VH-VL binders against o60147. Designs and how they scored, part 91

Target 1, 175 residues: o60147
Amino acid sequence: MLEKNKYLYIFRHIQTNQVLLSQGNVLKKTALFQLPYPLQKPVAPNGMRPAKLRKDHWVPLLKVEFPNESMFQSVFMQLLNYRKYRSVQPLTSDLLKLPIPVRRRKIMRQEVPNTIADLADILNKEKFPENSVRLQLSDKSDSEYADWPPSVQIDSEEIKLSRGFREKTTVDEAR

## First folded at step 3 (VH-VL)

Design s3 (framework fv_patecibart)
Fold by ESMFold2-Fast, scan of step 3:
Structure s3 (fold): chain C 175 residues (1-175), chain A 122 residues (1-122), chain B 107 residues (1-107)
Amino acid sequence: as target 1 above (175 residues)
Amino acid sequence: QVTLKESGPTLVKPTQTLTLTCTFSGFSLSTYGVGVAWIRQPPGKALEWLAHIDWDDDKRYYPALKNRLTITKDTSKNQVVLTMTNMDPVDTATYYCARIKYWDSTGYFDYWGQGTLVTVSS
Amino acid sequence: EIVLTQSPDFQSVTPKEKVTITCRASQSIGSYIHWYQQKPDQYPKLLIKYASQSFSGVPSRFSGSGSGTDFTLTINSLEAEDAATYYCQQYDSLPLTFGQGTKVEIK
């Protein structure tokens, strides 16, 4: 049977390494609300600003296939909660010693390793069946950011950029 | 699986230099977001962080001991070495190496070595 | 440096009872506190990271809470294997510091 959603897609920004989570290979403009820092230096006058989504600036980081929608939803919600938790935590005293632009760049660069580590942590806490979760990465070396449980099977084939941006893939807006 | 193991002398005389080696497996210290730390514990006392070295060769030392400590890594051998000069009986402790997993600029110790007891006496 | 003070230093608890250990920081450290378990003659093992996140493989009876300066580690139903010394540790700022430890014994 076909489940409505059993795939999690994670994308990274080519310049900043900021990360977006998606419930499909369609990256929607609303995903930009996940970002704590704007992709553009100027702040919109009202402070409420999803930037224009440019698909050429986002590349797939990884894809996770779950055996069913329930397991997908559990993991997806936990990843969103981890991200939200980080956004409201006070910065460490060491980070506060850095100039704001340097600090933000350092935080953004950590999103890829943090997201991969969070995913592995969630999967280690959930007792899923052996080899029930399939993980495919764009760069297999990124799997080294985490220790994976027996429930995870890492695909030997890497994701190609064109997979997420096929003719039938919809992107909300482009610059 | 991630493993770490300390090695070095178990007996050191006062004024001598202590050299400890941490040999690890299951990860690389060239991988972004990982580091290796040295932590000691005198008999019956609390844990004390001494130093750590990160994937990018960034080195941090406990301020009161920094003039006595040197930490280095050999990524090809999967080893981290701590050197501590001018040993004193108060430095008698079990010395541990542990992996740091970073989340942003902060981290935690997720895996530890078994520890090696170093006794300083004449 | 940030000083972490644990209380109590020692407690003797009957099996299946709830155990509460507190850790107080000399300044606000957000949620940048971790908890370790050390059994006699063994190395420390990570239990809880970032105040409330359980580490992989840690039994569900262990939980953490708190933020700012006051943190708590709870064992909701003590098992014999939980007899150990528990340490809190901060990484808000260098130097990294640990609490003095809390020893938990079975009655």
Scores: ipSAE 0.013, ipTM 0.645, lowest interface PAE 7.7, mean pLDDT 83

Design s30 (framework fv_gimsilumab)
Fold by ESMFold2-Fast, scan of step 3:
Structure s30 (fold): chain C 175 residues (1-175), chain A 120 residues (1-120), chain B 107 residues (1-107)
Amino acid sequence: as target 1 above (175 residues)
Amino acid sequence: EVQLVESGGGLVQPGGSLRLSCAASGFTFSSYWMHWLRQVPGKGPVWVSRINSDGSSTTYADSVRGRFTISRDNANNTLFLQMNSLRADDTALYFCAKEYDTLFGEFDYWGQGTPVTVSS
Amino acid sequence: EIVLTQSPVTLSVSPGERVTLSCRASQSVSSNLAWYQQKLGQGPRLLIYGASTRATDIPARFSGSGSETEFTLTISSLQSEDFAVYYCQQYNNWPLTFGQGTKLEIK
């Protein structure tokens, strides 16, 4: 079994609160195709260069460990599809009354609670074994955006990474 | 214009091997997940294998795991499927397909298919 | 794995007619369902994704609807080039699976 295919890494943008999903602990530029609102320039379809990825602007939000690749892929696909469908929803009249910059900021800031709620919804629909899915957050209070099923085990220790999901070294811990 | 052209199929005896190729053009090949699917005449397509944009992650259908290997050459815009220990039930038309978005499971472009017949 | 069952298996129809094809999933796939058209000697062509979103360059006569386990593909006014086999595909759960197809034949 491939270890990296058992982990879902979720990143948050430090300025916009937008969310990116990754199968690896380091973001790739193709992840930018997930964004409904571009950071620099609109994301272009096939054959065009996507907006430049600034890896230092993305921090860990949460890490999900699955017991096998099939469970990972199923949840990953469902989560991506939830995000795609959210991006094509008609804007409410209340939202349309707001100035464009205020409206975009409000929509983008909802991505963290929406992603966490979507993840929990997917896990509640799937019938995974008790304590089979391990969830580790950068801010444990973010787990309060949803009700979790018995299949989920929330790690008591938060992610203490400066950038990405890079682990602290023995040197960092000693200093 | 997006084009996917498969080659390498043919007649092979049970236990034999074949290497399929898929030549891609008209899009940034190195940015997309690529898949192999197969189809028996009169039946629906069956997913076989997938590979991510840089080749670091691969997944296989249970029926082919351990026998088939998917790989890619981004410098030459080519996708490969190495098929070993072929069985009669591997007989099918093999398609390469481009994933619609880099991370979703829909296929916006498929090749024409290359036939593989495993028979004595 | 999720099994997709399409009905009818074959449908004989004339140009200009409205046709509806069905796809049923063995368990919920939410709206994560795509439809493809396949003509003899060709690979499949993506028509609809997300159950109801038309793909690029697909004529307006094609529309999709449904959610959970029941889905339909509708062709509002059948054209001569529409005689083909149609497949549904789910991408909600791994592995990806397809239906057995519905063949549209000229009457």
Scores: ipSAE 0.006, ipTM 0.555, lowest interface PAE 10.2, mean pLDDT 81

Design s31 (framework fv_patecibart)
Fold by ESMFold2-Fast, scan of step 3:
Formats: structure tokens, sequence, C-alpha cells
Structure s31 (fold): chain C 175 residues (1-175), chain A 121 residues (1-121), chain B 107 residues (1-107)
């Protein structure tokens, strides 16, 4: 069951550019199930996913604020569907020629531009009211990965990245 | 209880600058998604949205009047200030400030009482 | 900019009669219409939000309907206290605009 929420928080890995989606401003360990390798539910003893969420490895990418939970739910679900669609598409012949570790690195590096492009595509498809969706980015240049519809307003202030003194959109280890 | 109250001069001469202050209580302009708008109504005419400002200092102005309008906030005083330059008799109107939650789709749920500003020589 | 045209401009209505006010948008705005009531020498009050949702404390005789370009505010049984000017307002496209208003008076 989804909670009532009007915010979508997106985090990126500082080295790989892998992306995690969150309904809350604190990134939870369960979000690791979104990682593309493996894309499936937890594996038996030879699992290929991190055992722990490394707080120092994940930073906010952007925060999306919607006027109501219905708009949030629609966009969030569509964004998850775009991710699943990308994960099951046939790989290009160029990618298939690469060793698995090299292939994974190339796919991972595209997660940030792909997620931003997917978000913009969904928002262009949905005819939401002008200026009804607010976008706040950690790096405003990341907005250049897409053409945004009139429904989107990009915040003049970037999300501040800090260690030890938590912003409300960062990983919170000390409660 | 949310309350807003407009203050400023009631008489302005043509070409002068108008400065209006909205003082509020029951909410903070540090609250996420909260904003304050200025709306005017000439005597016997329709409502006209002029400007608004949000908790994060994001601002919007009516395009035809943008070159004459400035909106600012003072969070410590619970105030929003509207400045309008080069006043003309056609700017005679009752000026309202109103509370707007960005997350609510921009309806104005609480209004000030309004202040009549007359522009004449 | 989106123009909102209200109909009628003015109506004088017998007490207890049903009142219908229409707001027409110059283009499709979904359900992004809000209705305000303004009594003489008073500030406007929010009545209906998002075309059909009643605001808190609004009497049940007020209802809103419509989508796209045509919207209606209905007062099912007019009371003396309902004498006011009613405005529609759109948030779909910037700049945000109001209709010209419909004045309702008691006969």
Amino acid sequence: as target 1 above (175 residues)
Amino acid sequence: QVTLKESGPTLVKPTQTLTLTCTFSGFSLTDSGVGVAWIRQPPGKALEWLAHIYWDDYKRYYPALKNRLTITKDTSKNQVVLTMTNMDPVDTATYYCAHRTWLSGYYFDYWGQGTLVTVSS
Amino acid sequence: EIVLTQSPDFQSVTPKEKVTITCRASQDIGDSIHWYQQKPDQYPKLLIKYASESFSGVPSRFSGSGSGTDFTLTINSLEAEDAATYYCHQYYSFPWTFGQGTKVEIK
C-alpha cells in the first residue's frame, strides 16, 4: 500500500550513477531492490547486491513536488514502469559484444540521464496544470537532459549536499 | 487560525511608487509549499492576480505588469511586501493579500480584508 | 492567456429558486477551476475547488461541476445570504486568471 505523499525523492550513486527512487526524504535499505543488478528479488547465498546501504555513496539527485497524491502516484508508477521496460528490452549488438562487467558499467552510467528523460517524458504526456510540478535539483545542469513541459517549475535553489548536518532529502543514519 | 492584513498608503499620486505590506499569522513562510499572493480589484471590476512568493523565495508576476512589480518576504516579521512603480489612476483598486498552498493547486483559502488605494492628483 | 467568460453577468432570483452560473474557458483546462464568493464590501471566500470539491464549511446547497471548457456553479435553493458576486478562477495556464464575475441578487 502506498502512503499518502506528494513528494518523489531521487538519489544517485556517486561513482556509478545508479538511481534510486524514494517516497520519503530518507533513503531506506529496501530501495536497494531497485538496483538493476540483480533486478530481481533477493538472491540466495551468492547474492549480487550490497548487504548494507552505504550512506556515503548516495546523494540526492532531485526532488519532485506534486500538488496532490494522485498526480504523485501516477508519475511514480509510470517512472517505475519505464525503468522495468528499459531493464527487459533487448540489448544492442554493441552492448552484447562487451564483457558483462563493462556492459553493466555502461548501462549504470546512463541511469541519471535516462531517469531525468523518463520523468520529463511522463510529465509531457500528462497534461498537468502550468507550474503545478516543482523540481529541485542538486545540480541544475542535470535539467538539460530533457525538455520540460510548462507544468514544471525548476527551483532557483539547488539541494545542498552536506555531511554530518542532514538536509531533509539526504540519507539519515542518526535518528 | 490563519489571518492576513494589508497595510500601506490609501492615497497615491500619479507616477509615485506604491508599497503595500501583508502581515500574517497562523502560518510561516518557512513552511514547505506555502505562498502569499497579491490580488487587486478595481471598483466594480473583476479580480486581477498580480504576484506571489513562496517559502523558498520563488516569485511570479503578472506578465503585463512585471516591469512595475516587486514582491519580497521578511520571514522574521511574518510579512510580504509588494512594490508597484509609476502608479496611474487606472491602478485605483482594493489590494488583497492571500494565503496559497502550492501543494493545493493554487487556490486562495484565506484572504486579508483588503486595502483601498486611490490614485489621484 | 486563458480567458474565462461567465454567464450570466447579472441575475435577480426569487428566494428558494435554483441558481446556475456558467464559466467557459477559452481552452481545455481539465478540472483546474476554483469558485469564489464575494459579498458587498467583503473579501472573496473560496467556495469550490477543482471544479467540484466543496471547501470546508461551505453549505451543501453549493455544488460545482464540469470539465474541459465548460464549468457550472449551482446553488440548489437560494438563501438571502447568498446575494453576492461569484468568480471562477483557473490555475491551468500562466498567467492565472479570473472570470468577469456573476452578480446574484434577491428579487
Scores: ipSAE 0.000, ipTM 0.467, lowest interface PAE 16.7, mean pLDDT 79

Design s32 (framework fv_patecibart)
Fold by ESMFold2-Fast, scan of step 3:
Formats: C-alpha cells, structure tokens, sequence
Structure s32 (fold): chain C 175 residues (1-175), chain A 121 residues (1-121), chain B 107 residues (1-107)
C-alpha cells in the first residue's frame, strides 16, 4: 500500500543556488513562481516572459520522508510560509548599499542555508515521534546549517541522482 | 480586472449529478501559475472548500468528498468546471469559484458572485 | 484536519466601538491565516492575508495579528458598513479549512 504526498523534494539551481520546493520528484513549471528573481531576461522592455523550466539546471538538494501525508502537508505549507515571510522583510542596510545585480546574487546564494535552517526550525517546533522524519541530502555537510530535533533521522547515504530526483532521463521541456 | 462568474442548474434532484462552470477574465490558466477553487456555503452555515485546479492541471479535492468531485479546465474558453455526483438535499448551498495566486497558500483574492443550487425532489 | 474555532459567534456592537474577533487553531499553524468578510447576501471578500497583511483597498481600521494557535482580527472603530460575518481560513495543512464565522451587527 503506497501513500502519496509523503515526500518533500527540494531542488537547488546549479548556478544561482536558488531553491525550489516540490511535492513530486519532477518539477512543474508552476514551481518557478516561487522565485523572486527570474532566470531569464524579459523578452521586451517592460515585458515579462515566464522562465523556461530547464530540469537539467535543477539538482537535488534534499529529500524529506514523512510518516504520512498530514505531516508532509503541515511542514510543506509552513516552509512555503517561511519563504513568503522572507520575501517581504525589509532588506538590511548593508544589502541596500550594493548594486542591484550584486545584491540579488548575495540573496540568492543564501537560499540553501535559509531553506535548511527553516526546515529545521519547523521540525524543532513540531512534536513528531523520534526518528519519524527521514532526511536524505545530496551533500551531508549542508545538514550543518541547522540543529535537528530527535524526530529527524539523517540518512548516511547521499542522493546519487544528478538529474533531479528522476532516474537517467533527458530534459522533458524542449522547444 | 479579475472577474469570475458561476453558471449551471439552480435545481437538482437527489441522486443526480451537478455540473457547474466558472467563466473568468483578467487572468489565464495557460501560463500564469494561478489556480481556481470551488467553495460552497450551505444556507446560514460556514464556507467549505471543495476543489482546486492549478495551471499545470494539478488537482486537489476535499478528502471526504473526493469520490464525488471532478474538476477540469478549458484554457481556450477560460473556464473551470466542477462535477459533483449523487447529489443530496444536504448539498444545497451557494457555490462559488475563486481565483488563487501563484503560490500554495496564497489567498482566494477574487470570488464569483455565487450560484445557489437547491437539491430537492 | 485542522479545526478553526472563532469567538464570539455573534456580537452586536455600537458604532465607533472596537471589535475583536478571535480564531483558534487546533494545532500550531504559524501565520497561515487569511480573513474574509461576507456582507449579507454577498460573496466573501479577502480582508487580511498571512495573519497581518492588509489586502488592497481594505480600510486601515482593519488589522490582523497572532501566530501559532491564536489569531485576532481587530476593527479599531466600527462603521455601519462593517456589519458582516467574518471568517478565518487556514492553508497550513490539507485539507484547507474555514472557521465557523463571527457575525457582527450594528446595535
């Protein structure tokens, strides 16, 4: 008996270090609307074109396994809420002194540490059973961005997939 | 301006299937990352979320009613359709469709006027 | 599923008085609350989003606060046009749920 929607798949961009959250092991185009900074330039001055989803540019950051769909939804919604909160906070004075392109790069580079810290904060706040949440990372050193509660079991095996969480396939989005 | 409008039968007999259409303007479900929800309100009672469809055809249904509900979209007509099977008098309610923004958790920021559906013989 | 309990169910208030409506969640939901206003025989309208952010065009007399399990909608000086039923809504956990509503009438 398989339960759907008990895994949270977190991806990072290979160039910008921006993070995308997904309920499935394949990114959907709608995930790109999580990004505050588009990956592609506007087609025309003052015009905006939605960024093209290049699945080969997004690699696994971590996978979280929950005991059930209710716990998954709870954590997933809280994590999205934390990201929304961060997006509306005033920028610090040091960031405001930077040229816009430099400022954006610095903010984007912090998304991986921030996402991991937010995930840990949520899991520390929740009273989940001991060893009930399994965390598998692509780089185990990323777990050091936070202190984890007893409910979390960090898998000794790193994620070995290089193209998202899907097995060896080509990019699905082609022109 | 975002506008939504519900249409469908106002009277349904018990055991029949209800089909409601939401026609909208001011946004697109083709490339916009948005979604449309159906929410109902029985006379004098609270709001109940029923179903949601996103731009990429991802669908969610209220668990207790999932076996009775189907939500679909027609992007060329700017329409979202809700189908509910085996109608019962307790399903008498005003049915609303509502716009939702780009992210999970974004509020229902624009609503249709609602359509009252009465289930009786 | 998360149950949202509003208090009071009904309040009759003199114009210019402060109105406080509370929404209590059955578990911690962070700031994952939106508030809607529904006037008699009208559709609901978004009032406050993400616990404390005012929606576009909403009068400044409306404010939201709270986090965790206890949330409050405040009308700092009630106007006649504010007679309505107010609903809280959570998006923290699926299925998404609404409170039972608080009806505010003018005395």
Amino acid sequence: as target 1 above (175 residues)
Amino acid sequence: QVTLKESGPTLVKPTQTLTLTCTFSGFSLTDSGVGVAWIRQPPGKALEWLAHIYWDDYKRYYPALKNRLTITKDTSKNQVVLTMTNMDPVDTATYYCAHRGYFTGYPFDYWGQGTLVTVSS
Amino acid sequence: EIVLTQSPDFQSVTPKEKVTITCRASQDIGDSIHWYQQKPDQYPKLLIKYASESFSGVPSRFSGSGSGTDFTLTINSLEAEDAATYYCHQYYSFPWTFGQGTKVEIK
Scores: ipSAE 0.006, ipTM 0.487, lowest interface PAE 12.8, mean pLDDT 80

Design s33 (framework fv_patecibart)
Fold by ESMFold2-Fast, scan of step 3:
Structure s33 (fold): chain C 175 residues (1-175), chain A 121 residues (1-121), chain B 107 residues (1-107)
Amino acid sequence: as target 1 above (175 residues)
Amino acid sequence: QVTLKESGPTLVKPTQTLTLTCTFSGFSLTDSGVGVAWIRQPPGKALEWLAHIYWDDYKRYYPALKNRLTITKDTSKNQVVLTMTNMDPVDTATYYCARISYWTGYHFDYWGQGTLVTVSS
Amino acid sequence: EIVLTQSPDFQSVTPKEKVTITCRASQDIGDSIHWYQQKPDQYPKLLIKYASESFSGVPSRFSGSGSGTDFTLTINSLEAEDAATYYCHQYYSFPWTFGQGTKVEIK
């Protein structure tokens, strides 16, 4: 009964670099439950904790357009599984040596490269048609965190948003 | 309209294996982020989460019961099955299945009516 | 494992009075609490999610608050239909756990 979706939006927190996945171009408060609570709870050196959704603190990291809902669902589900798996893994000895606030800041900073690497790994395992998946980034240098398969076309233009994280429509561009 | 219903034996002897089936409608386990959980309640006591399974076949079990529990799904039949081995009188309880949402913080939003399972010789 | 302790265990309340139920976690769990209502011989129903957000169709007299280790469920004006056992549930850490329940009955 719900409209099928073929777009994946990924947002990052401007202060912590924590990552949220969204099936739409508007980030909802319920998306906060994707974040591991150990990472949301640490007392940051400057007192930051993204327990409440402040939309002005989240910016788009990337947008992925799939040819159809089936491909979107496959990739989305696998990306969720990668994130769940990472959240339960034991910490490395190098991380355990660090004071808790420093350790958690370092873990949070790795969410962007980790998410991009996970996305690329999933897309490399899938055998999608050449240039069928369109990837648009806010900062094109973030594409360097991974090697992309032939199925991925990286857009030359960076993400443009209207108020409330909404992207410009075709109608707006035609004006 | 979301509905869930538990089915299985109401009387089990000690040492036997219990198999319960949850049959549901109004959603599918092909839907991203959706799962089904089993929760039990001994007469007059608190709720106890046992296990859940998500759309992607990801499973979790209550640690103290892990070696006795198996949860599986059949997406084509809209069913989730819980198996519990070596039943004991202390396992007497009402067993519920409930829908769980991964994306929206693991709340149990719709429940079956429950089935009372009595373990007695 | 995170232990949730509810208080009181039992409360008998006059209609229209305010009811306050507390749930205390053995460690900081942020806002990772949901509340359920179970009427006698019925299945549980979701009341409050994420410590403070009402589930669809829940009367406005129910509200939740708190963060960290101390959480509260409030019924601001008790109705006869509210006689039930109330449970808090944490999903911060596996295994997921419920409180022991608070039974509310009408005087």
Scores: ipSAE 0.005, ipTM 0.472, lowest interface PAE 14.5, mean pLDDT 80

Design s34 (framework fv_patecibart)
Fold by ESMFold2-Fast, scan of step 3:
Structure s34 (fold): chain C 175 residues (1-175), chain A 121 residues (1-121), chain B 107 residues (1-107)
Amino acid sequence: as target 1 above (175 residues)
Amino acid sequence: QVTLKESGPTLVKPTQTLTLTCTFSGFSLTDSGVGVAWIRQPPGKALEWLAHIYWDDYKRYYPALKNRLTITKDTSKNQVVLTMTNMDPVDTATYYCAHSLYFGEGYFDYWGQGTLVTVSS
Amino acid sequence: EIVLTQSPDFQSVTPKEKVTITCRASQDIGDSIHWYQQKPDQYPKLLIKYASESFSGVPSRFSGSGSGTDFTLTINSLEAEDAATYYCHQYYSFPWTFGQGTKVEIK
């Protein structure tokens, strides 16, 4: 692995809004261990077999560029820890009043706002150099889920989806 | 060591309600991802899944029997209770409870000894 | 619901011979098939999970293979203690279903 600029790739599920973190621009099935409520079947949190990955159902949410490997690793590990903490927290009384399927959908839908907020919280805490971290979003309005520190520069250009992450309805003719 | 044991009436009359209790040790239904299922087996026939309850109180029921089944848990007693209404002779079976995990483990790794329930007038 | 069809229904096999049991799913279930052993008047015991992964403590003579719709449980050298009914089980598509069972006898 390289020690130069490092990217954190954050994906969201097109239907459920669940979030996966990746060290590479292609999702591996082991990323499914991040999910408490997997799409196809349950995925164990501790080294059990992961569910099958449907790559066409995951689209880019956010790409974070760090100036070096150590800053990337620090932020990435902290994000995984924030996600783990959220997954084991007691449910609020408002959520407990909802039917189970509705409750799970609400929890899954919150993963995008929660991940954005957690990222900003980590970056505010770390006090990295001014303009050292670059964010590029698929939808720029998602940056509004948080207040960003001076270390963050938000790219004016939105992420264009790669062909491998297109929805079924956008798949081109093979010819 | 994980152990489960079923208890309840061995004889039930048609139209009555069956209540079965699964008492377990070696795990807690407060443990993240833990679930308990009820599975039955009519004499000489295949296994049939009936219901599932998970640590977060998520419940699943076999669709054709959903209106007759209720599954609940008592975490302090390490018990899961299955209730089945309007019993019929065709419901005669050995009823098992079994341990499973929600996260990546849809199989039944530990089972109770089973309890035979006969439905007869 | 997914229907699991096992073959054969019954098999009588001499000791030390190889036993092959098949399970066919009515639709693609990936590798989400699990195998159980049930001896007469006993509860089922897990043998193989996710088509090919042995459960802890299961003798090495038991192995599983397959993916998609066709799955196989193999007993490489049958022992007397292996006389039982074997069931496949899918945990891919709700509702969860079992095969009808394959009874294996020594003789």
Scores: ipSAE 0.000, ipTM 0.478, lowest interface PAE 14.0, mean pLDDT 80

Design s35 (framework fv_patecibart)
Fold by ESMFold2-Fast, scan of step 3:
Structure s35 (fold): chain C 175 residues (1-175), chain A 121 residues (1-121), chain B 107 residues (1-107)
Amino acid sequence: as target 1 above (175 residues)
Amino acid sequence: QVTLKESGPTLVKPTQTLTLTCTFSGFSLTDSGVGVAWIRQPPGKALEWLAHIYWDDYKRYYPALKNRLTITKDTSKNQVVLTMTNMDPVDTATYYCAHRPYLYGSYFDYWGQGTLVTVSS
Amino acid sequence: EIVLTQSPDFQSVTPKEKVTITCRASQDIGDSIHWYQQKPDQYPKLLIKYASESFSGVPSRFSGSGSGTDFTLTINSLEAEDAATYYCHQYYSFPWTFGQGTKVEIK
């Protein structure tokens, strides 16, 4: 039996910039339910939504280490709720001027900065102990999408990616 | 409006240290996500990114040149300074500073006019 | 590091003709490609960001497309003022890199 999970991994899609949250370094096919658009076609170049979970198409954006599973679960659930909240908000007038396909691409591109901002907002509200949460990013400049509370310690080392910009991950092959 | 202007010596001898100053207006290096980059271009060649500094004093350097580069900012003067040690003739280039606009903008929207630095004996 | 390879290196084009410039990344970079225009003896200016988004004030004849590893900048009808060197740029994987440039001249 392994110790209880206290790591949050956030992945980004290499073509669409859509974001998936994971309870650890394993992406399950059910994670696709986090995406707002229907499961339809395979992702074409700049496609909207993947029909299948391809481990090669998702790269780590960041990982967060919590001191215990309770804090991890609280933040993870709140982050999912923030994403649901964003999906039902009225579109800005600027977005409404765009054709639907262009509008969807712009919304998807914003998932990375929005998710990082949401994570920081949740951590600011929770008031966890100083230096209790460790954040490691694939690109440390992505930390600038938010103002971080004293509870967060940002790792000076980035997540190392192979030649394909991909950290190996386990994919759920559920039928 | 956003403007940037490079200043510094136009002639540097081999082994000397180069110091360049970028003076800007129209934004603050305290604004979230704002940064300033240094990019160079040898005559007739491609653009090469050198260094970046962000509003929170986070710094990045091109890995092959990291041991030679230092970037600093003075937010009160609206200036960013780059130093490069042990100059060599191959470092002859036009040096630009450029603006990274905000949290959600990972590109260079405005550039300075550039300053040509010649390294020769 | 990501290597960006542009094609062609040089193109001489008659006014009003269509110009196509390609940029190929050595690895998948999503849509994090940006295009800059550099006219002779001038500094670079942003044209297109995130593969397909026009920067403010850029003429509608400029457009960008592509994703992953293959990207294209198109000038639908070349004007004399478009004679310049065009550079692609990735801000996806550190260190940030530029292509070698494509020089466009008027015949």
Scores: ipSAE 0.000, ipTM 0.488, lowest interface PAE 15.3, mean pLDDT 80

Design s36 (framework fv_patecibart)
Fold by ESMFold2-Fast, scan of step 3:
Structure s36 (fold): chain C 175 residues (1-175), chain A 121 residues (1-121), chain B 107 residues (1-107)
Amino acid sequence: as target 1 above (175 residues)
Amino acid sequence: QVTLKESGPTLVKPTQTLTLTCTFSGFSLTDSGVGVAWIRQPPGKALEWLAHIYWDDYKRYYPALKNRLTITKDTSKNQVVLTMTNMDPVDTATYYCARTEYLSGWYFDYWGQGTLVTVSS
Amino acid sequence: EIVLTQSPDFQSVTPKEKVTITCRASQDIGDSIHWYQQKPDQYPKLLIKYASESFSGVPSRFSGSGSGTDFTLTINSLEAEDAATYYCHQYYSFPWTFGQGTKVEIK
């Protein structure tokens, strides 16, 4: 029995509160495709390089264990679709009145509550067996962003990352 | 399926204001990370970036031309408009609009056919 | 602003020969270079992004390499449809700039 791809890890950026989804406990450079607001400034200042994936800037937000790979894939894809849907919604008039850097900061701060709410919404719509989904949160108070279905067991035990997670964090410029 | 098309006057007199419209299909300027740029090319010369507008209304202008350029968007019409004041014969060029996309860079993946604007008395 | 200098300005090449175009930046720009192809009286098309990544649908004979200040676009075996002007473009430092172009003609 192969049990690969039944774990979803969600990471948050320590400065911006932006969220990345990962199919394992290792964060890959390609995860940056998920960000609606890049970690780099829109225009690089003179003498500064574009932002790179720095694994030491990301901390685990939550880990979800699914009963099988099929259920994992369904929830993971739906969560990516929810994030896409949010990114194409019109900006509110309140947000449009703010200077762009303030507006972006405000939007980024909401990614953690939004992601948690989206995950709970997906799990409430799916018909998973009682206590079949294990949710581990780094901060248990983050569970308060949503109402969870009976299929979910919430645990605040430490989320363990692979030994490679915090090693070399960026791809250096090729020589 | 992504298309862009420039429209506007082909002849402009010195000191007049040029207004160009880029109409596009196959994407929306509400799409996260997407932007539209204006780039010009004088006859027989290199490409020159002029201005850029993003999905969140963030704007950038070429510094030497900043006081002459205005870029706006109308997301309901799928249009981006560039206005350039005080036109001079040296501004004679083919003007392109192009789609940009983020991912640690600003590449132009789809371009309009271009519109030649001649500035002459 | 960063100045991009391309070399050569012009070359006439026999079909099936290898073409090498260089782009030199006035300062270190990492891998922040893109390459475009512009055929006569046509709009530019993206060929290579981030110094070495091929854009979708671009033939495998096109490749890019380099980092820092020196970048190269290579056409391994020139085809007739490759007659065009090629431009490098940097996005490292504002304002964004293009090279002066390299014109490739078929002998």
Scores: ipSAE 0.000, ipTM 0.472, lowest interface PAE 13.2, mean pLDDT 80

